# Designs tried in a protein design chat: VH-VL binders against Translin-1 (tsn1). Part 11

Target 1, 220 residues: Translin-1 (tsn1), of Schizosaccharomyces pombe (q9p7v3)
Amino acid sequence: MNKSIFIQLQDQIDKEHSIREKLTAEVDLLDEKLRVLQLLLANCEQNLENQEEILEALEIIKSKTRGLAELASNFPYYKYNGVWDRSIQKVVYLYLLASWTGRLDKSLRPTYSLLSLSEVGQILQVPVFPEESTFHLSIEQYLHAVLSLCSELARQSVNSVISGNYHIPFEALNTIQKVHSSFQVLSLKNDSLRRHFDGLKYDLKRSEDVVYDLRIHKLV

## First folded at step 25 (VH-VL)

Design aa1 (from j4 with heavy chain D57E)
Fold by ESMFold2, last read:
Order: sequence, then structure tokens, then C-alpha cells
Structure aa1 (fold): chain C 220 residues (1-220), chain A 122 residues (1-122), chain B 108 residues (1-108)
Amino acid sequence: as target 1 above (220 residues)
Amino acid sequence: QMQLVESGGGVVQPGRSLRLSCAASGFTFDDYYMHWVRQAPGKGLEWVAEIWHDGSEKYYADSVKGRFTITRDNSKNTLNLQMNSLRAEDTAVYYCAREGWDYEAYYYFDYWGQGTMVTVSS
Amino acid sequence: SYVLTQPPSVSVAPGQTARITCGGNNIGEKDVHWYQQKPGQAPVLVVYYDSNRPSWIPERFSGSNSGNTATLTISRGEAGDEADYYCQVWDSSSKHVVFGGGTKLTVL
């Protein structure tokens, strides 16, 4: 072995680039399905006929997430987790939304509640608190997903009045209120999570306004 | 109408102190993360400091850390920058900048004041 | 500390597309924001979060970000687009905001 130390350094640079390309390709395929599921869930209260499509998308996303987890576990977690971090937040968020809206299974019965981080990990078959630095769902990913759920619930609350579905606004408000009070007991020193949480008051206000409008116009 | 109006710039000798103020109006100041950004004559933009909306956290560029202090008074809608031990390198236009607010988008500046000039020369 | 690299200048003929690059190590994993600054004026936001455009900015301004390069694209360049353009990120490890050195766009 006569190769110079600089050849060895260049080989490592090329290897790291190749790893990121491979991971990014997998994440891009996952993101395609996430966009489809997000669209399906955005209007799901108005379209019960799309349940088979939703269940199919959920299974594909689960399969791709497990595939990513197996690939990523061959590499140091904290060196590469930036490649998938936002996409995995979206996976968690959409599973929370599917559960809340009753689309996680064939029952079509909304839970109006949150899956825990552990429950999401069980459903996806992905570790939550690994002993080793391997692929896992992080607390930060889950907390961001919960806040994203609240924003979507506030949006759906507005739209449900237009479609005449007057019980959704009350369930959305209840969920957003519980999240708001629960987050206030957390010490949020993470820069992006604190910024995300700071916006929750606007979702709460929007949800409150919808319920107030229903009450004042005697639609409930 | 939204406004950010910087004041307190001037000419000072090296080693002296200067205090900049930024008066905010037309928006709920208490909701926003605020920053100072400076631009030396003929040069590019350089971030100086950040303060969280409630004042609980502050961050500084390495070039000013230990010499500058960012503060805010939410009751008066003002952002301040105390600049101690000034150096020639601190000569710049200083901008007050508001961090924007959008769904899961952060760390961008959606509104800027017109700036106040600080000149440090002997 | 994290470094953003921009070309000092870019020239484009009127009506043609200008592309202004912003280089950084793994910048595709960061959110990139772009500002336009005309002489004697404060900067104004033109693109944020890689590709979002404020509602008052024309559609011909767009952004992309992947790998080690983010790009601001200005379609159908006009004399009114002549300005300095800065890219910017926030770096989570240092907790610092970082600007590129700026690119002067000339439309001739």
C-alpha cells in the first residue's frame, strides 16, 4: 500500500458524498409519497371514499421509512441525520393526523387524540430511544410534528364549517388547547422548536374564533 | 404602517462606547425575534446579534462578543445595542432587522430599518 | 465558522436569465434566504426558505438549493434588477446568522 495520505483523504471525501447521495435518493422517494398522503388527509373529512388510498400510502411510507432506517443504521447517525430529519418529522406528523382523523385503520373512527412518540415508533417499527447512535425517531421530530398537527387542525376547523361539519371545530380546539398547555411546562431551549411553539398561539386563536362564530350565529 | 427607525449613530474615537436604539411601530413587537446587522462602507452584510422576543436568549457574532450587548424593552417597543470598546472595524451602517414569521420558516429577515451610521476613527 | 461563497459579480443581457450562486458545505441541508440591496437602500427579502417568494416579489424571482449550492434565478432580467444580492443561512452549531459576500448583478 503506497498510496499517500492525501489520496486517503480524498477517498473519504468521495465516500461521504456517495453516502449522502444514496440517503438523499431514498429520502426523495419517501417525500413523493408524503406529498400524496398530505393531500389525501387535507380533505379527508369531505371524502371518505379515499380511505383505501390513504391506507395504501401509509403502508408505502412505513415501508420506505423502515428501508431508510436500515440503510441509515450503517452510518453514524448524527453525521447524516440532517438528510432525513425534516422528512421524518413529516412522517410522524402525517401518522398523528391520520390517527386523529380516523384514517389510520378501516374503522374510520376519529380518535381526536395524539399518538405518543412510543406509539408512533411501534406503528412504524422504528426505535425511539436507542442505546446506540442508530436511526431513530427523535423527541424534537415528534414535538415539531405535534405542533404541525395543531396548525392543520386549525385549518381543517375553518374548512369544516364551510362544509357544514360543525363538530370538528370543537375537537380541534380541545386538542390545540391541550397541546398549548402541555408545551408550556416544557423548557424549550431548542431554537427552531421554540420558534415553532411561539406560533401555536395563532392556531389557538384561529380555532377559538371558529368556535365563537358557531356559537354567536347559533349553528351549534 | 410598519416602521423600524434606528438612531444613536455617530462618530466616536476607538475605545469609546455608543448606544444604538431601534423604535418599532405598526406590528406587535413582543412577538418577534430581533437582530442587528451591519454593513461596513463598500462591504457586505455582517450579522451582529440576536435577541429572542422575550429577551431570554441573546447571541452574538464572534467579532463583537464580550463588547456588544443587545437588549429590548417590550413596553416601549425598542431594540437596543450597547457597543463598548469600539474599534475601527466596527465602522458600519447598523440595521435593525425583524425575523419573519411564516409556517415553519424561520431565520430570515422580512423587514429592515434604513440604518444608522457608526464611524469609529481617531 | 460556516462560510458562504458568492461570485463577486454576474452580468446578463436584458430579457435573459440571471443565476446567482451561493456555495456552502452541505448547504442543501440548510434553509437559504436571499436579499436584494440597491445603492443607498436597506436590503429587501426576495426569497426565503430556499424557494418561497414574498407575495410582492415578481414570479420571475425563484430559488433552489441542493448539495453544496443554492441558486437565485431571475428570469427576464430588467435594468431594475441591478443590485447587490446576498444569500444567508442560520447555522445551528454556532447559532450564528451567516451572509454570503454578495453578488453585484449587472443587466447590459
Scores: ipSAE 0.550, ipTM 0.824, lowest interface PAE 2.5, mean pLDDT 90
Fold by OpenDDE, fold request of step 26:
Structure aa1 (fold): chain C 220 residues (1-220), chain A 122 residues (1-122), chain B 108 residues (1-108)
Amino acid sequence: as target 1 above (220 residues)
Amino acid sequence: QMQLVESGGGVVQPGRSLRLSCAASGFTFDDYYMHWVRQAPGKGLEWVAEIWHDGSEKYYADSVKGRFTITRDNSKNTLNLQMNSLRAEDTAVYYCAREGWDYEAYYYFDYWGQGTMVTVSS
Amino acid sequence: SYVLTQPPSVSVAPGQTARITCGGNNIGEKDVHWYQQKPGQAPVLVVYYDSNRPSWIPERFSGSNSGNTATLTISRGEAGDEADYYCQVWDSSSKHVVFGGGTKLTVL
């Protein structure tokens, strides 16, 4: 047995650990800002006065995401993507939500529609659909983000009714229905996505119930 | 309210077969992924098998693969575990467990049955 | 196969804070769940998705996960908290659910 082989292996282990620590540190900073934006967007229909804070948070997150992309570009994507996948999914999710609710810019005009992966990439100024060896927003990250958006829309539908915004539940339902139909035609190969999609059924039902109640009361 | 009740446990000789059943109530059974988890006497928890809400996918621990079969009948709100070629090391309390469903959280068990004891001995 | 490592036992005095660790390679990149099991009883979920608490679990229970270690924290420990505690993850490579070896918590 050659002991030197194990020494070399240990060195590699240490190097990889160091890389992960560096990436994790950046991701942690990003996550902190994501939490702030998430709180700001949680009930955005109730408070239009926080738009400046939202825009600021979006810009910070964009900057940090790009910084992470630059750092990550120095390392094999497939080896370290586990460090940032969840955070990047959340980034995409929050931008989708901001766009859907009309909080992405100063217009304050809800779109009630989904940004494409390409559009999100353009907004964040990060690559999409590149070689798998380089940092990019992946299809899987985007699809997870879309599903997360649907869950959030279902949640906010209830609150919107309380606040008298009766059109929101209808728009949310329409979006969730479209997403549901779209996913059904996708050949999903990832078990995680399939599982997450299964959860969409519950969100759809909840959204339908809200709209149903509104219709019974002739509010929509 | 929500309840899982295991049955079918007992004493059996090595090489024999046993079928466990779990009756679910208090929730929409066909919406949830279900699992079997076992615990040998005085030992820790060991995952055994998983089945998706519609039965479309099944996964097994290496220790039971090829010998155990997980199934479900959503019309009857039942989960089953067919155990063939039983070994002494299969001796354990077997729990049926519901996989939780909450946003981005997966692969956790929010409800457990009381368990049923399986003893494999000569 | 993926392995989770827990200390066999942890002891704390009543009213003190108990910390139970769960070690795993890059476990911070996984979702960690925790279960409490009292003698002769089935396991009970106490923390899921690293730091989320079920509604039936008191606020004294909390969780964290980073790097190679997940931690279950039980503040203001009381006799009723004596139990075995298990951490759990899902391993995507093997498609296995993986439990830690369990930690016996003693409050005395």
Scores: ipSAE 0.550, ipTM 0.831, lowest interface PAE 1.3, mean pLDDT 94
Fold by ESMFold2, last read:
Structure aa1 (fold): chain C 220 residues (1-220), chain A 122 residues (1-122), chain B 108 residues (1-108)
Amino acid sequence: as target 1 above (220 residues)
Amino acid sequence: QMQLVESGGGVVQPGRSLRLSCAASGFTFDDYYMHWVRQAPGKGLEWVAEIWHDGSEKYYADSVKGRFTITRDNSKNTLNLQMNSLRAEDTAVYYCAREGWDYEAYYYFDYWGQGTMVTVSS
Amino acid sequence: SYVLTQPPSVSVAPGQTARITCGGNNIGEKDVHWYQQKPGQAPVLVVYYDSNRPSWIPERFSGSNSGNTATLTISRGEAGDEADYYCQVWDSSSKHVVFGGGTKLTVL
């Protein structure tokens, strides 16, 4: 037997572990900022004075996403993309939410509108359809983020009634209905995406119930 | 009250067939992905099969693929497992398991039946 | 063909903290779920999605998942915690559910 082959295999195992540690450290830093922004946007209906904090968090997240993209470009994409996949889904989701709520100061869409995958990529300055196997926003990440947006919009619809903002429930319902119709065209055979989509009917029902209650109580 | 009740277990000879049934009550059955999980006496848990909530997709462990068929009847709130060409190694307690649902959390089993015993022996 | 590895047994004294490990290649990139099974009973979910607890499970049960190891932690171990514990993932490449071999927790 040639023991040098096993020494070479151990060296590659150690190299791979080191790469994953570096990437994970950057993702952990990004995740910390994602948690901050998520809290800020969850309360933005009730806190109209947090706009500067939201803009600051968005810029930090964009900078960290770009830094992760630069670091990841030194390594094979499909070998390591599992390290950041969920965190990048959250980045996309929070940008969609910031744009929808009117808190993204240079959004490509008006308030209550949905950014496209290409538009999110343009805003973040991250590739969507790369020519090489490099860091990019995936279709799956975007679709999951859109579904997460719908869940949050249904939740904020309830809070907006409590705050007396009776316009927001109708905009939330309109967005959720459009997403629901659009997803019906897709052939969702991806296991996690189909499970996520199956839950959209609950968001739709909750949003419909809020609008129904407003109408029967003649608040609009 | 939520309930999953397995039935159809028994003692059979190798090469024969057996059909398991799981009756569901107390929840909206056709909203849930369903699974069969088995446990040989004194051994660990082994996943057997999955069926999607609308029956459109089915997945099987390699050890049973081609021999077992998972089905569901949403109008009767039942999950079924047709087991053909049974072997001694299929001897186990068979559990009906419901896949839980939480926003963005999947693939876990939040409720299990009591199990039904299948013994394959000569 | 994804494999989860658990120690066959763990022993703790009453009131001490038990840690049950579940090893897998890059398991930190997966969602890990944990079940408790007492003799003659069906399994019961105790942790899902690495660290979430069902509302009926005491906060003494917690989970973590990083790198190649997920851990179920049971603080202030009680005789009633004596059971077999299984970790479980779903593997996207095979589309299979995978269980660990199980760990027998003994509370002396």
Scores: ipSAE 0.537, ipTM 0.823, lowest interface PAE 2.6, mean pLDDT 90
Fold by OpenDDE, fold request of step 26:
Structure aa1 (fold): chain C 220 residues (1-220), chain A 122 residues (1-122), chain B 108 residues (1-108)
Amino acid sequence: as target 1 above (220 residues)
Amino acid sequence: QMQLVESGGGVVQPGRSLRLSCAASGFTFDDYYMHWVRQAPGKGLEWVAEIWHDGSEKYYADSVKGRFTITRDNSKNTLNLQMNSLRAEDTAVYYCAREGWDYEAYYYFDYWGQGTMVTVSS
Amino acid sequence: SYVLTQPPSVSVAPGQTARITCGGNNIGEKDVHWYQQKPGQAPVLVVYYDSNRPSWIPERFSGSNSGNTATLTISRGEAGDEADYYCQVWDSSSKHVVFGGGTKLTVL
């Protein structure tokens, strides 16, 4: 038995570990910025003073995401994607939310509309349909992000009523309904996505209830 | 208020069959994924089986695959485990467990029954 | 098959902080959940999704997960904390729920 074989294996293990550490470090930095943006976007109706901060946060996140993409492009995607999947999902989610709420000034879509995966990729300047070995925004990440958006829209619908923005719940419901209908025709194979989609039913119900209450009071 | 109550445990000989049942109350049963988890005497926890909220999917541990069948009746708020071809190593307390649903967290068990003991011995 | 490794036992003095580790290959990329089981009782969820705490669990319990190690931390250990603790993950490759071997915590 040649000890050299095990030495080589250990070297490979160490290399992979080092790569993961580097990627994790970048993801951690990204996550910090994501938290900031998430707080900023916690309400659909914010003052103009907050808009500048939102745009700044978006640009920072874009930069960090691109940096991560560049770094990650040096390694096999499916070997290391576990390091950034959740964070990238959140990136996509927050951009969807920013666009939907009209906070993204360079949006390719009007307010209360859903950005496509391609559009998100274009905005972030990250590939969406490259070779499998190259860093990209995945369909799964996008779908999770869309579902997360729906949950947030349902949540913000309630808050918007409190603030007197009665049109928001209606727009939210429309979006959630469209998403729900669209997902029903998708052949989802990923169990996590299927579970996440199951949660959409609750969000849809919440949104429907809010709109129903508004309608009975003739507010929409 | 939420409660899971297992039943059907007992002493059986190897090769025999046993059917466990779990009665759920205090929550909307048909919204939750359900699991069976077992624990041999003096040993750790071992996942046994999973069933989706609507029964559309089922998953099994390799140790029980082909022998055990998980089912549910949402109209009766019951979870079942049909155990066939029982072996001595199947001896354990069997717990009914609800998979939690909070935010984007999955595959954790937020509520457990008190368990029912299954003893397989000659 | 994915494997979780826990120390068989951990001892801590009353009032001190107990740390129970759960090792797994790239476990930091998974969601780790923790359960407490006292003698003759069913398991109780104490931490889920790495660091989230159910409302019925005191703040003394916390969780973290990074790299190859998840950790359950119990601050200000009490005699009542004596129990077996299990970490748990879901393995997407096998579609199995996986438990650690359990750690017996003793408060001396």
Scores: ipSAE 0.619, ipTM 0.858, lowest interface PAE 1.2, mean pLDDT 93

Design aa1 (from j4 with heavy chain D57E)
Fold by ESMFold2, fold request of step 26:
Structure aa1 (fold): chain C 220 residues (1-220), chain A 122 residues (1-122), chain B 108 residues (1-108)
Amino acid sequence: as target 1 above (220 residues)
Amino acid sequence: QMQLVESGGGVVQPGRSLRLSCAASGFTFDDYYMHWVRQAPGKGLEWVAEIWHDGSEKYYADSVKGRFTITRDNSKNTLNLQMNSLRAEDTAVYYCAREGWDYEAYYYFDYWGQGTMVTVSS
Amino acid sequence: SYVLTQPPSVSVAPGQTARITCGGNNIGEKDVHWYQQKPGQAPVLVVYYDSNRPSWIPERFSGSNSGNTATLTISRGEAGDEADYYCQVWDSSSKHVVFGGGTKLTVL
């Protein structure tokens, strides 16, 4: 009986497990900082005093994303990208949010604007649209991040009325409307992206309702 | 009150066909991805088929692909499973299941019918 | 094809914690859902997306998922928890839903 084949298969399994452990450890550290930044940005209209903390978190996240890119470059992209896919999606989302809220230093776009995938790549110094399997920001990550941004903008629209900032609901609605229109030209066959997009109508309706309430109460 | 009620089960001979139906009420059926899941007597759960909320995409387990057809009629709030060329191995309770939705959470079944029994025996 | 493995049975004493495992290659990169099924009944969702709990499910039910193992934890086990428990994922490569083989929980 040739047991050397089974020993070789076990060695390969152990090698892949070790690689995933290494990548996961780095992703876990990134996720910790992502959680902090998300909390800081959730109330940033009410707390201008946290700007330095936001900038510090953004720089740490950029540094950790670059470090992950260097580590991941030693291994085939599509074999291991499942380890970081959701976390990098959140990196993109939080940079979109930081830029939209005016909290990203040296953003390529003015406040209330949407960064493109290429612009996020430039800011993070991470490739987009690579020819072959190198670490990069994917179109799917970006599209999910844009949809997550819309959900957060709808939420912040509600909070901004409570705070008396009546400009933000109109900017949020404008952004969500543009995203909704842009997604309608896509033929979404990706299972998770289609499910995520299907929920955008609720964010749009919520944002529309906030603007409607402002108008019927003559707050604008 | 949410309800999923399967019907159309019974005893059939191998090689015959059977059509299962699932009547939905108490929720906006058109918004939900729907599935069939089966369970052979004394055995575990086995996914059978999926249909998207608008009917545009359908997916099947390998064991039934080419023999079963999932459909939906959103005007009647019904999910259907056409089962052709039935085999003894298709003997099971068949559940219709609703795929839940939460912000950024998918592919889980938050509501199930009580099932309808299909027995394929000579 | 993606495969989920569960122990066929788990036994706990009343008041003790039960842990039901679901093994899969790189399952930590997937979202794991858990169902409870009592005899003659349809399955009931108890945990989704690794660790989320429907509002009607007691806090005694919790989930985790890391590496190659997801775990359903039932604290302070009671006779009413006796059931079969199934883990489930969606596999993007096949576009198939996959269930584990099920675990019978006994409270003795």
Scores: ipSAE 0.641, ipTM 0.861, lowest interface PAE 1.9, mean pLDDT 91
Fold by OpenDDE, fold request of step 26:
Structure aa1 (fold): chain C 220 residues (1-220), chain A 122 residues (1-122), chain B 108 residues (1-108)
Amino acid sequence: as target 1 above (220 residues)
Amino acid sequence: QMQLVESGGGVVQPGRSLRLSCAASGFTFDDYYMHWVRQAPGKGLEWVAEIWHDGSEKYYADSVKGRFTITRDNSKNTLNLQMNSLRAEDTAVYYCAREGWDYEAYYYFDYWGQGTMVTVSS
Amino acid sequence: SYVLTQPPSVSVAPGQTARITCGGNNIGEKDVHWYQQKPGQAPVLVVYYDSNRPSWIPERFSGSNSGNTATLTISRGEAGDEADYYCQVWDSSSKHVVFGGGTKLTVL
């Protein structure tokens, strides 16, 4: 192996690093916007509070996600997907939450229902089952997002009781139960996803406890 | 309030076997993934083994595969490590560690025992 | 096998900020956790998931992770912060938990 070979290898290393840096920069910008939307959606209430701000944040995130998709489409998906997986998972999660809480177009899905992967793809205008080299929303990202949604619903269930919204815990429990049942028929090969799913049992119990407490106290 | 207490350490000759135990208290043991981590004298931390909350899956470091077996008894809140064919390089303080539970994070250890010393020498 | 690289030692004066680095190939794509270990004691979690702090850890401790380097930052260093610090990740390819070699922090 001569110097020329090593120079070529270094050039390739530098190129890959440069690509990751560019992708990371876009992901960082996206993450900033995701934090804003997450704060706005911290409460699960059936009102139009902050609705304009939420819609604006959703549009910004959509734009940023599409920008990332366009950039990422220039590179092999499975070589670089580690750069954006968690952020895209969060994007999907927040859109699921926005839809569930009735903050998105209700013509897509009714309130307290779960968007499908295909529907999320349509909303974001991003492919879900394309060629492997094309940027897409993956099944794993979607499944993680659904589990994250369940955790958030369990959390907001408690908060809703404090705020006097006693119907939310029932809707949350119903959703979590359905998700739990649906996941049981899936053959999960990803260890992280399996671990995340195992945590769903806790969320389910948490949600059940909230509902039972409401019943015992005759609040519903 | 939450405690992990290791036991079973001692001095053994190479080729012998030893069984470590970790008693858990102060939390719902069967909800948590558990691990063994060891530390040779004056050296860094080395992951040894993992067992899932329900015991359905187990993972091992390459250095101990085929020799060590991790088990748990959720009814007794106990984690065990059966160590066979012990070698000098297995000499270390062995910690039982609880994997933290967070919906966004995995594979971190939020609670550790005080450790039990295993010495393998001729 | 995935490898984490830490400097063997870091020294800071009392009241100054200590920074301990953990290097790994594309570590920014992994979740990094940090542990503090004082002599004769078991490790204690100080940062998890790159930048999250357990409730029992003071705000002086913070973490970041980007590119090929994760960093544990200890502001307003105290004598009590003198310890060994370990970074840790999970490698999906090998399904192994991986620790760094550890960094001895001296405050003087």
Scores: ipSAE 0.832, ipTM 0.917, lowest interface PAE 0.7, mean pLDDT 94
Fold by OpenDDE, last read:
Structure aa1 (fold): chain C 220 residues (1-220), chain A 122 residues (1-122), chain B 108 residues (1-108)
Amino acid sequence: as target 1 above (220 residues)
Amino acid sequence: QMQLVESGGGVVQPGRSLRLSCAASGFTFDDYYMHWVRQAPGKGLEWVAEIWHDGSEKYYADSVKGRFTITRDNSKNTLNLQMNSLRAEDTAVYYCAREGWDYEAYYYFDYWGQGTMVTVSS
Amino acid sequence: SYVLTQPPSVSVAPGQTARITCGGNNIGEKDVHWYQQKPGQAPVLVVYYDSNRPSWIPERFSGSNSGNTATLTISRGEAGDEADYYCQVWDSSSKHVVFGGGTKLTVL
């Protein structure tokens, strides 16, 4: 038996592992920055005091994402996308949130509106075509990000009421309703997306309840 | 307080059938995915079956596929497991488990029943 | 089929930190959950989504997941922590929930 064949196979296994390690290292760095931005965007209320920090964080994340994209483009997308899918989803989510809350360039989209996948791709300067075998933002990542946005909006709606920002719950509800309606026409085949979408129903209900409470208490 | 209570366990001969039930209370049952997990005596945990919140999807372990059927009645807050063609290796404590819901976290079980014992022996 | 590998047993002295590992191919790309099971009792969720802790679980319990290994860490181990611990994932290819073989933690 030619041991050389197995040595070659082991070499390939080792190479693959090495690739994954490299990608993981980059993703880990990205994740650290994502956590920072997430904290900065924890409130929908615009705070001029941290606007510069938000923009800086966005730029860093953009840079890291692009770096990851460049690295990842050297390898088959379908083989390694599991390494970055969740992180990239978070990237998209945070950019959606930044835009929605008016923390991003308003020339792209007005506040309380949803960036498209194409627009996110343009902002990040990464491809968005799923047919490409190189790094790209996938439809699934985007859809997950949108759903995550809705959850966050529902969450922040409650906080906004506590802080006396009563316009946020209405905008949040409006967005969640639109997203919910839009998803209804999608033929989702991915179980993960289906599950995530099921969660949207809960977010919608939560958001509705917040608005309802505001009305009952005549706060708006 | 959230509670899951299994019932229907017992001693049966190989080839026979048994129906397990799980009564849920303390939460909105129809919002949650439900699972059956079993544990043979002195052994580890083994996933058995999954059913979606509205019953639209069902999944089974290969070891029970074609023999077991998971169902739910949301109007009665009940989860069921129909076990047909039982084998000795099906002997186990059967747990009803609720799949947790926390944003992007899925496929974990945040609440378990105390289990019901199923013994398959000749 | 996807397989999770746990050591059959781990022993720690009281007050020491216990680490229970769960091995799996690229498990870092999966969400790992952990359960505690004491003799004659049903399993109890102790960590979910790699590192999240339910409100009923003390802060001594933590989780991490990267590469091919997930780890449940129990700091300041006490006698009450003696139990079997199971890691668990969902495998998308088979659409199966997969449990590890379990680890018996002894605190002596």
Scores: ipSAE 0.546, ipTM 0.828, lowest interface PAE 1.2, mean pLDDT 93
Fold by OpenDDE, look of step 25:
Structure aa1 (fold): chain C 220 residues (1-220), chain A 122 residues (1-122), chain B 108 residues (1-108)
Amino acid sequence: as target 1 above (220 residues)
Amino acid sequence: QMQLVESGGGVVQPGRSLRLSCAASGFTFDDYYMHWVRQAPGKGLEWVAEIWHDGSEKYYADSVKGRFTITRDNSKNTLNLQMNSLRAEDTAVYYCAREGWDYEAYYYFDYWGQGTMVTVSS
Amino acid sequence: SYVLTQPPSVSVAPGQTARITCGGNNIGEKDVHWYQQKPGQAPVLVVYYDSNRPSWIPERFSGSNSGNTATLTISRGEAGDEADYYCQVWDSSSKHVVFGGGTKLTVL
């Protein structure tokens, strides 16, 4: 066999590796900012003083996401999406959470509702239903993010009770119930997504338990 | 006090069949995905089969596909492995394992049984 | 098929840090889990989802995963840590759970 063939193969391997490294570097920067925002949004109903930091973090994440999108658009999506899938899921999740809790803008008005995939795309200024060959927010990423939101809402519902915010558990339960019902009509093909959805029942139960406890104690 | 207890192991001749069972206790069995993992003497771990919490999906290692069948009875908290057309290379300790879940973490085994030994020899 | 590669053995002195590697193509894009198995016992989960630790596992156990290598780190190694350690992933293409070949850790 011609040694040149192996050289060519090695060159291709090196090229792909280089691309992954570049993408990973951007994702790492994004992940660092995601951690910051995640901390800021943790139990955000308890502290409105950090709104400026939240808005700043959101803008930074938007910028980083757009930068990643631009870089990633130079390469086949499905070849490299494994590098950023989870991070992008987190981006979407945190924006969903910010919107749900009223931290997305200066209004500080909770919506207690879900942004659509299209709305998230518009906010982040990234494509959501484009050609498959370019960077985009995928349906799977969005669905994972929604499920992650439900888990976080269930968690925060407990914490809200501790802080005396007794309306949050009801809103959380309502959202989780709607998500649960909506997912029931979806034909999920991805095994990981199906597993993630299967976990929603626990979040629902947790949320229900919190609300029931509030009722029996006549706190609501 | 979560517990998984395998049974049904033994010595069989090649071509024969054997049925393994795993009794689960201490947790809500029908909430969890279950797996079989085996380990040949002095060798490493090898995944054998997976069954979803409601039995809706089953997956098999290529080495056992068509010969082994994984099932579960959630009413009895039992996991089963029907092994047909057994081969010498199927000789191993067979573990039942629970797939854990934590947020978006999946496909890991947080609890294992003690294992049951299957020996296939002429 | 997806393959995980572990060194067959690693040795460490008591009190020193042991590092066990698990190699796989783009393994950094996968979730890596680690198991400890002592002789005659069933495997025990020690690290899941790259770096998470069950509550009953000492903090001496930690994990990382990037590029083509996942690493299990055992700080302040002690005699009780002597065991076989296995990395594990799920391969979405084949829908198979995949184990590494295992690493024998010896505490000298």
Scores: ipSAE 0.537, ipTM 0.829, lowest interface PAE 1.5, mean pLDDT 93

